VHH binders against Chlorophyllide a oxygenase, chloroplastic (CAO). Designs and how they scored, part 3

Target 1, 101 residues: Chlorophyllide a oxygenase, chloroplastic (CAO), of Arabidopsis thaliana (Mouse-ear cress) (q9mba1r221to321)
Amino acid sequence: WYPVAFTADLKHDTMVPIECFEQPWVIFRGEDGKPGCVRNTCAHRACPLDLGTVNEGRIQCPYHGWEYSTDGECKKMPSTKLLKVKIKSLPCLEQEGMIWI

## First folded at step 3 (VHH; framework vhh_gefurulimab)

Design c48 (from a4 with S106A)
Fold by ESMFold2-Fast, scan of step 3:
Structure c48 (fold): chain B 101 residues (1-101), chain A 122 residues (1-122)
Amino acid sequence: as target 1 above (101 residues)
Amino acid sequence: EVQLVESGGGLVKPGGSLRLSCAASGRTFSTYAAAWFRQAPGKEREFVSAISGSGDTTYADSVKGRFTISRDNAKNSLYLQMNSLRAEDTAVYYCAAQEEYVYFEADEYDYWGQGTLVTVSS
């Protein structure tokens, strides 16, 4: 486990981009308030997710509107039919004032 | 378990067409997500196209409108119809399968074929 962010810096509609294992990741909170860590790239590699927004516990691609939950599952595709898509996610936990992956 | 074997690769001229096939073993393949990835010399594997267990499809921007993915569950087979081929399509093409979800990252797929070489040149 590696500490990657302070608990105080990750508020409900905030996201924290990080680089780990030579790949970009982004950390945000789900609907349950728990942190999650997903690959910082929309499923079709169109854009970084950290340029988007967090809304109702989901991170949204700024250009396509695709929404992902903290486990990486795509929950909404506004302009297309929903396809069962996931992006890579890492186990994430919050303790001792920090967020770990 | 699922085992995959690709066929149909070869040499083709720019503007030509080619159809790749992927034969799968096991009845469960029909419910799996399946995808085509390619790897050009000196590059990492990149996503080309995928089809879900329910038959919904998605494509990389670079191939959209030129390539068509399809499956025949009665034959346990996956296909990639490639039209209007370009030199930049030259790569080894791989068939991949994942039990439930379409992923755009190669390392999330559990089952892979051996690959089939597609060369687009004059």
Scores: ipSAE 0.240, ipTM 0.629, lowest interface PAE 3.3, mean pLDDT 82

Design c53 (from a4 with Y109F)
Fold by ESMFold2-Fast, scan of step 3:
Structure c53 (fold): chain B 101 residues (1-101), chain A 122 residues (1-122)
Amino acid sequence: as target 1 above (101 residues)
Amino acid sequence: EVQLVESGGGLVKPGGSLRLSCAASGRTFSTYAAAWFRQAPGKEREFVSAISGSGDTTYADSVKGRFTISRDNAKNSLYLQMNSLRAEDTAVYYCAAQEEYVYFESDEFDYWGQGTLVTVSS
């Protein structure tokens, strides 16, 4: 486990981009308020997700509106039939004022 | 347990076509998500195309309109029809499968073939 953010810095409907394991990731909170960590890349066009928004526990790609939950599952594809698509996610632990992956 | 074997690679001139096949054996393949990845010399393995168990498809921008992914569940086979081939399409092409989800990162797929070489050159 590596500490990657302070609990206080990960607010509701916000995100924290990080670099870890030589890859870009983004941390955000799900509907249950728990942190999740996903690849900072939308599956559709390799678009960075940290340029988008977090709303109602999902991170949304800024260009095509694809929405991902904290486990990396794509939950909405506005212009296409919904495929079972996932982006990589890492387990997150929130403990002692820090977020760990 | 699913095992994958690719075939159909070869040498082709720019503008030519090739069809790659991937034969699956073992457990029933029809519910699996399947994908093609490629790796050019000195480069990372990159996503090319994927198809869900229900037949819905997605493509990398670099191949969209030129390549077509398809499957034949009765034959437990996956195909990649490659048209209008370019020198930059030269790579070893790999078939990959995952039980439920399409992924775009290679390390998320559980089952891989050995690869088939495609060379686009004069």
Scores: ipSAE 0.039, ipTM 0.487, lowest interface PAE 5.1, mean pLDDT 81

